# Ledger of designs, part 6: VH-VL binders against Probable low-salt glycan biosynthesis epimerase Agl13 (agl13)

Target 1, 156 residues: Probable low-salt glycan biosynthesis epimerase Agl13 (agl13), of Haloferax volcanii (d4gu69)
Amino acid sequence: MPNIHDVEVRDLQVNADQRGHLVEVFRSDWDEYEIDPEMSYYSMTYPGVVRAWHRHLEGQIDHFVCPKGRITVGIYDDREDSPTQGELDTFVIGEHNQQVIRIPGDCWHGFKAIGDEPSLLINYPTNLYDYEDPDEERIPYDDDRIPYDWNAEIHG

## First folded at step 21 (VH-VL)

Design W1 (from V4 with heavy chain S67D, light chain D55N)
Fold by OpenDDE, look of step 22:
Structure W1 (fold): chain C 156 residues (1-156), chain A 122 residues (1-122), chain B 109 residues (1-109)
Amino acid sequence: as target 1 above (156 residues)
Amino acid sequence: QITLKESGPTLVKPTQTLTLTCTFSGFSLSTSGVGVGWLRQPPGKALEWLALIYWDDDERYSPSLKDRLTISKDTSKNQVVLKMTNIDPVDTATYYCAHRGKPGYKGVFDYWGQGTLVTVSS
Amino acid sequence: QSALTQPASVSGSPGQSITISCTATSSDIGAYRYVSWYQQHPGKAPKLMIFKVSNRPSGISNRFSGSKSGNTASLTISGLQAEDEADYYCSSYTSRNTVFGGGTKLTVL
């Protein structure tokens, strides 16, 4: 159960057979995708690499799926008017735990690739990336302002 | 060696603006992650955080005192200034400036000045 | 009312182990995740003793340890010594606020 308002998590159905497996990662009739994605991309990240922190202040919502490997997703609510200001959500998703995480973009968020293989992250953002004026604010992964340590052990 | 030192008036009259300066050495506010904060402690009472300024000019203020506080920095002089308006006898306290932002040290002030006692009296 | 509550005072004899608690309000349990502890001797500036619940800065005696369970963080001082007599403050923070407990006066009997 997410601690942060507007964060949502959906379990993804893994359909496996002798040929492999199929996972629906996006459906327009899912509540988590109430706002239609404008684009999609995937990134590959080597084990141990942290990609954090960034946020979007122009209304973007992200949707993270990890079909291969494993990642820890971190979300921190620094929103001034948020009822969950100061809260942190961490999720471990990946090949063996297929989930989609809806991330309010104006929360600080990022992920760390964990395990011993590269991780693939697929994102379905609701806004197009503007190369000339990107809606993306960044701070270091170990920034003091975010009370989370990416190198610490994850506790359930 | 990191050192910080507070300076400013030790006696202020009510309604005036208190201006304190923190002069530091051993680090730079141009370094990513670094911050300098102000705290105070009334005689015999608990510590209270007032304000914090980071290397990237991000300013943070105590919610209860935000309207009265202004923090600023001069990186070239290794100084941070705190201004508190509409000072009152209740603001009598030892005022500290302190270093923040050491990698891995989340949300702590690891180096402190010796503090300066500011008395507010008519 | 402070977001963090400490006992006003604790006492112990030399060689004993004492614990100081720091309890967050229920509404702040999630927000104030990382707890730090400061030691303050009379007329001196606070000294950082513990950060991130249980980590000691370099130079801090291993007699000082920190832990957290639920909404309560604890500072434990083992092998109590006369020099440990001081005020101790717990602290925590969010991106927007740094808070302190009311402080605990430790008396070494």
Scores: ipSAE 0.886, ipTM 0.943, lowest interface PAE 0.5, mean pLDDT 95
Fold by ESMFold2, look of step 22:
Structure W1 (fold): chain C 156 residues (1-156), chain A 122 residues (1-122), chain B 109 residues (1-109)
Amino acid sequence: as target 1 above (156 residues)
Amino acid sequence: QITLKESGPTLVKPTQTLTLTCTFSGFSLSTSGVGVGWLRQPPGKALEWLALIYWDDDERYSPSLKDRLTISKDTSKNQVVLKMTNIDPVDTATYYCAHRGKPGYKGVFDYWGQGTLVTVSS
Amino acid sequence: QSALTQPASVSGSPGQSITISCTATSSDIGAYRYVSWYQQHPGKAPKLMIFKVSNRPSGISNRFSGSKSGNTASLTISGLQAEDEADYYCSSYTSRNTVFGGGTKLTVL
């Protein structure tokens, strides 16, 4: 269960047969996603690459899915009046654990591609990207303000 | 060598505004990730964080004191200023400024000024 | 009323090991996940001893070690020496707040 207010996780159903598999990544009748997406995009990220930290201040909600490869999604609640201010959520999603992560855009967020193959991210945000005036703030992935290390050693 | 030094009045009256200046050398507050914070310690009591300002002008304040505090910087003069309004005898403390944001040293104050005692008259 | 609770005092004899605890006042705070420790001798500014739970700054003796289990962080000082007599503070932070424990006075007997 997520620590941060308004972060949601949904397990995705993998429908497999002799031909392969199909996974629905969004349906408008899913209760936790009452705001419809305005656009969708995908990206391919090479192993070890971090794309963080980002936030959106005009009400955007992001939805991350990783159908190929594996990513660590990181979300940090820096919202001034949040009941969960200062909380961190991390999720490992991908082929082995197919989930969609709902991310309040005004939380700092991002992901790291992990494992040894490129990772495919699908996002369906609730706001259109405005090329003239993008609603995106960025701070370094290793910024002092966020108590999280994307590159911490992993031990068995 | 990083150094910081606090300056300002040593005796203030209740209700006045306290203004403290941190003058530093050996680093720049224009450097990505770097910040300067203010802390205090009442005589015989625990350390208490007051405020932080970062290279990108982001300001953070202790939740219990945020309505009384203002932090600002003058990067060209290597100075950070703390203002605290409506001073009361409970604010008598040694005030420190300190460096923050050394790469790999998340969330810590690694260099401190010597501190300056501010006494609030009763 | 700090979010971090420390014992008011601890004592030990030269050569012994002692441990100072720092407990978050909630079982699963999550928010205060990185803990640091400061040493303060009378009349001096605090000195950083441990950061990020268990990391030691350059120049800090390996007699000082840090750990964390659940909501409790610990500073352990081995081979206790007279100069270790000081106040010790734990600290942690979120993006919007930095907190200190109430401090622990270490007395070397």
Scores: ipSAE 0.691, ipTM 0.889, lowest interface PAE 1.5, mean pLDDT 92

Design X1 (from T1 with heavy chain G104N)
Fold by OpenDDE, fold request of step 25:
Structure X1 (fold): chain C 156 residues (1-156), chain A 122 residues (1-122), chain B 109 residues (1-109)
Amino acid sequence: as target 1 above (156 residues)
Amino acid sequence: QITLKESGPTLVKPTQTLTLTCTFSGFSLSTSGVGVGWLRQPPGKALEWLALIYWDDDERYSPSLKSRLTISKDTSKNQVVLKMTNIDPVDTATYYCAHRGKPNYKGVFDYWGQGTLVTVSS
Amino acid sequence: QSALTQPASVSGSPGQSITISCTATSSDVGVYRYVSWYQQHPGKAPKLMIFKVSDRPSGISNRFSGSKSGNTASLTISGLQAEDEADYYCSSYTSRNTVFGGGTKLTVL
């Protein structure tokens, strides 16, 4: 269960057959929450690469799916009035764990590609990207302000 | 070699505004990830964080003291200034300036000034 | 009410090992994830001894170690020496706050 308010995780059904597999990554009739995507894009990231941190302050909600490879998604709640301010959520999703992560955009968030193959991330944001005035604030992945280390050794 | 030094009045009267200056060397607030913070310690009591300013002008304040604090920086002079309004005898403490962030250890104050004792008395 | 609670004092004899605890409230366990430790001798500025629960800065003796279990972080000092007598503060932080424990006075008997 997510620690951060408004973070949601949904398992995605993998429908596999002799032809391959199909995964519904969004349905408007899902009851958990209103996804309401406005656009979609995907990025490819090589193993070990961290893409963090950024946030959106204009109400955008992100939806991360990783259909290929594996990523660690990190979400940090820096929202002033949030009941979960200071909390951190991490999720490992990917080809072998098909999930969609709902990310309140105004939380700092990012991901690290893990494993031994490139990862594809599909995002379904609720707002359009404005090329002239993008709703994105960015800080380095190792920014002091966020108590998380993307490159910390993984211990069993 | 990183060094920090606090300067300012050592005696202030109640209701006045305390202004402290931190002059540092060995690093720059133009460097991404670098921050400079202020902390204090009343005599015989625990450490307390007051404020922090980062290279990108992001200011952070203790929630309990935010209304009384203003932190600012002059990168060209390697100085950080802390102002505390409505000073009271309970604010008597040793005030420290400290380095935070890159290129050293994250999330901690790894280099400290020697501290300056500020006594608030009428 | 402090977010981090430390014992007021601990003591040990030279050569012994002592442990100082730092306990977060239940509501703050997930918030104050990284715990650091500072040593402070009388009249001196604090000195960073441990960060990120168990990492030791360069130049710090390996007699100092940190750990965490549940909501309690611990600083262990092995092979206690006279110079270890000092106040020790645990600390943690979020993006919006840095907190300290009440401090622990370590006496070397």
Scores: ipSAE 0.892, ipTM 0.944, lowest interface PAE 0.5, mean pLDDT 95
Fold by OpenDDE, last read:
Structure X1 (fold): chain C 156 residues (1-156), chain A 122 residues (1-122), chain B 109 residues (1-109)
Amino acid sequence: as target 1 above (156 residues)
Amino acid sequence: QITLKESGPTLVKPTQTLTLTCTFSGFSLSTSGVGVGWLRQPPGKALEWLALIYWDDDERYSPSLKSRLTISKDTSKNQVVLKMTNIDPVDTATYYCAHRGKPNYKGVFDYWGQGTLVTVSS
Amino acid sequence: QSALTQPASVSGSPGQSITISCTATSSDVGVYRYVSWYQQHPGKAPKLMIFKVSDRPSGISNRFSGSKSGNTASLTISGLQAEDEADYYCSSYTSRNTVFGGGTKLTVL
């Protein structure tokens, strides 16, 4: 279970048959969607690429799903008043582990595409992206301030 | 070659404000990812982190001492200044400044000044 | 109490291996993930010996190694030499704090 307050993980049901599979990736009656998403987008990321770190300070909540490929989602709680300040959550989600991750936007978060194929990430943010004044703060993936290494060796 | 050197008064009276300056070379605080921090060590006691300032003016302070500390930088002079208010004899310690961040090792102080002993006495 | 606890002292004979422990409180185990180790000789500034639990900076002898199990990080010094006699501090950090253990005095007998 998540270490960070307000981070939530939901298993997604994969309905597979001879035709393929269907996965509900969003339902308004799910608890993790207490705040309705305002938009949705997906990104494709090549293996090994890290997209981190960013945060949203205006109340945005993100919801990450990875329907194809596999990603490591990283969330770091740098919130001043958080009871879980300093905690870090990492989740591996993807085609063979269908989950939705609710991410408090004001936590530093990002992901790394892993595996050998491109990964698709679908995000359901609760706020619209404002091109003129984006609610998005960014720091490098290897920023000293966050005690996490996206490229740490994986050992069996 | 990264070097740091602390300077400032070695004797301070109680209730005064201690101002220490760290002058460094071999790196720049204009470089993304770089930080400079202050630490101290009372005689015969453990190390204690005080403050840290990054290239982008992000200041971090020890939670217990935050109200008494102000860290600032002058990138053009390769200097970082630490101010500590309401000094007390308990603040007697060797004060160090140290390099942190890129391009070197993450989350640590990899280069240190020699330290300067500050004695607080009336 | 400190977030990181070290034994006050350890000792060993030349050639032996010694281990210094650094234990985080249960509540801080997940917070202080990356443990570093510093060596400090009398009258000298600390020297970084280990970072990220087990990584060695360039120039550090491979006699120094770091590990972590559960809430305890360990610094192991193999082939103990007289010059290893010093104080050793473990450290860890979050985005908002850097903490140190109480230090361990290593005596080479």
Scores: ipSAE 0.889, ipTM 0.943, lowest interface PAE 0.5, mean pLDDT 95
Fold by ESMFold2, fold request of step 25:
Structure X1 (fold): chain C 156 residues (1-156), chain A 122 residues (1-122), chain B 109 residues (1-109)
Amino acid sequence: as target 1 above (156 residues)
Amino acid sequence: QITLKESGPTLVKPTQTLTLTCTFSGFSLSTSGVGVGWLRQPPGKALEWLALIYWDDDERYSPSLKSRLTISKDTSKNQVVLKMTNIDPVDTATYYCAHRGKPNYKGVFDYWGQGTLVTVSS
Amino acid sequence: QSALTQPASVSGSPGQSITISCTATSSDVGVYRYVSWYQQHPGKAPKLMIFKVSDRPSGISNRFSGSKSGNTASLTISGLQAEDEADYYCSSYTSRNTVFGGGTKLTVL
């Protein structure tokens, strides 16, 4: 269970057969999508690359899925009045653990592509991207304000 | 070599506003990730963090003192200023400024000024 | 008032190992992930000894080591020397707050 208020996780059903598999990643009747997405985009990220930290201050909610490859999703609650201020959530998702992660946009968030192949992230945000005035704040992925190390050693 | 030095009054009266200046060298507050913090230590008591200001103008304040504190910077002069309003004898302490944001150190103060004792008269 | 609790004092004889504890309150479990330690001699500013639980800044003796188990971090000083007599503070942080323990006075007998 997530540590951060309003972070939600849903396991996705993989419908496999001899031809391959199919996974539903969005349904409007899922609680994690109570506010319907306004758009969707995807990115491919090379192994080891971090795309963090960013946040949105105008009410955007993000929904991350990773149908190919594997990512670590990181979410940090810097919201001043949050009951979970200072909490960190991390999730490892991808083709071996298919989930959708609902992310309150005003929490700092991002991901790192892990494993040995590029990772496909699909996002279903609840706000349209405004090309004239983007609602996106950024700080460095290694900024000391967030007590998390994307590149910490992994021991087997 | 990083150095920091605190300056300001050493004796203040209750209800006044305390203004302290941190003058530093060997780093720039325009450098990504860098910050300067203010801390204090009452005589014989523990260290207490007061405020931080970062290169990107982000300001953070101790929750219990937020309403009394203002931190500001002048990057071109290598200075950070702390103001504390409505002081009283409880605020008597040694005040320190300190460097923050060394890569991979995560939330520590690695260089400190020598400190300045501020006494609040009764 | 600190979220981090330290013993008021510890003592040891030269050559011994001593440990100073730093315990987060149960209401703060999970938010104070990285712990640092500072040494302060009388009349001097604090000096960073340990960061990120167990990492040592350049120039700090390997007699100083840090660890963490559950909600308790520990600073261990091996081969205790007279110069180690000082106050020691643990510290941790969130994005919006930095906290210090109450401090531990180490006496070298």
Scores: ipSAE 0.777, ipTM 0.910, lowest interface PAE 1.0, mean pLDDT 93
Fold by OpenDDE, last read:
Structure X1 (fold): chain C 156 residues (1-156), chain A 122 residues (1-122), chain B 109 residues (1-109)
Amino acid sequence: as target 1 above (156 residues)
Amino acid sequence: QITLKESGPTLVKPTQTLTLTCTFSGFSLSTSGVGVGWLRQPPGKALEWLALIYWDDDERYSPSLKSRLTISKDTSKNQVVLKMTNIDPVDTATYYCAHRGKPNYKGVFDYWGQGTLVTVSS
Amino acid sequence: QSALTQPASVSGSPGQSITISCTATSSDVGVYRYVSWYQQHPGKAPKLMIFKVSDRPSGISNRFSGSKSGNTASLTISGLQAEDEADYYCSSYTSRNTVFGGGTKLTVL
């Protein structure tokens, strides 16, 4: 379960057969939480690469799905009035754990591609990206202000 | 070699504003990830964090003391200034400035000044 | 009502191992994730001994080690020496706050 207020996780049904598999990644009739994307994109990330941290301050909500590979998603609540300020959520999602993660955009968030193959991330945010004035604040992945280490050793 | 040194009045009267200056060397607040913070320690008591300023002018304050504190930096002089308003005898303490952040260790104060004792008395 | 609670004092004999605990409140366990430890001799500034629960800065003796279990972080000092006598403070931080424990006075008998 998420620690951060407004973070939601939904298991995605993987329908596999001899032909492959099909996964519904978005449905407007899902009841668990509101999904109302304005756009969608995917990115490919090589193993070990960290894409963090960024946030959106104009109400954007992100929805992360990883259909191929595996990623660690990190969300840090730095919101001033949040009841879960200071909390951190980490999720490992990917091919073998198909989930969609609802991310309050005004939380610092990012992900690291893990495993030994490239990872695909699909995002369907609720706001359109503005090329001329992006609602995107960024800080380095190892920024002191976020108490999280993306490159910490993985223990069994 | 990183060094920090606190300077300012050692005796302050109640209700006055305390201004302390931290002069440092061995690093620059123009360096990404670097911060300088202020802490204090009343005689015989525990450490308390007051404020922190980062290279990008991001200021952080103790929630309980925020209304009384202002931190600022002069990168060209390698100085950080802390102002505390409405001083009271309970604010008597040794005040420290300390280095934080890159390139060394995350989330800690790894280099400290020697501290300066500030006594508040009428 | 500190976010981090330490015992007021601990003691040990030379050569022994001692442990100092640092316990977060229930509401702050997930918030104050990274625990650090500082050593402070009388009349001196604090010295960083441990960061990120168990990492040791360069120049710090391997006699000092840190760990965490549940809501309690621990500083262990092995092979206790006379010079280890000092006050020890645990600390943690969020993006908006840095907190310290009440401090523990370590006496070497």
Scores: ipSAE 0.886, ipTM 0.942, lowest interface PAE 0.5, mean pLDDT 95

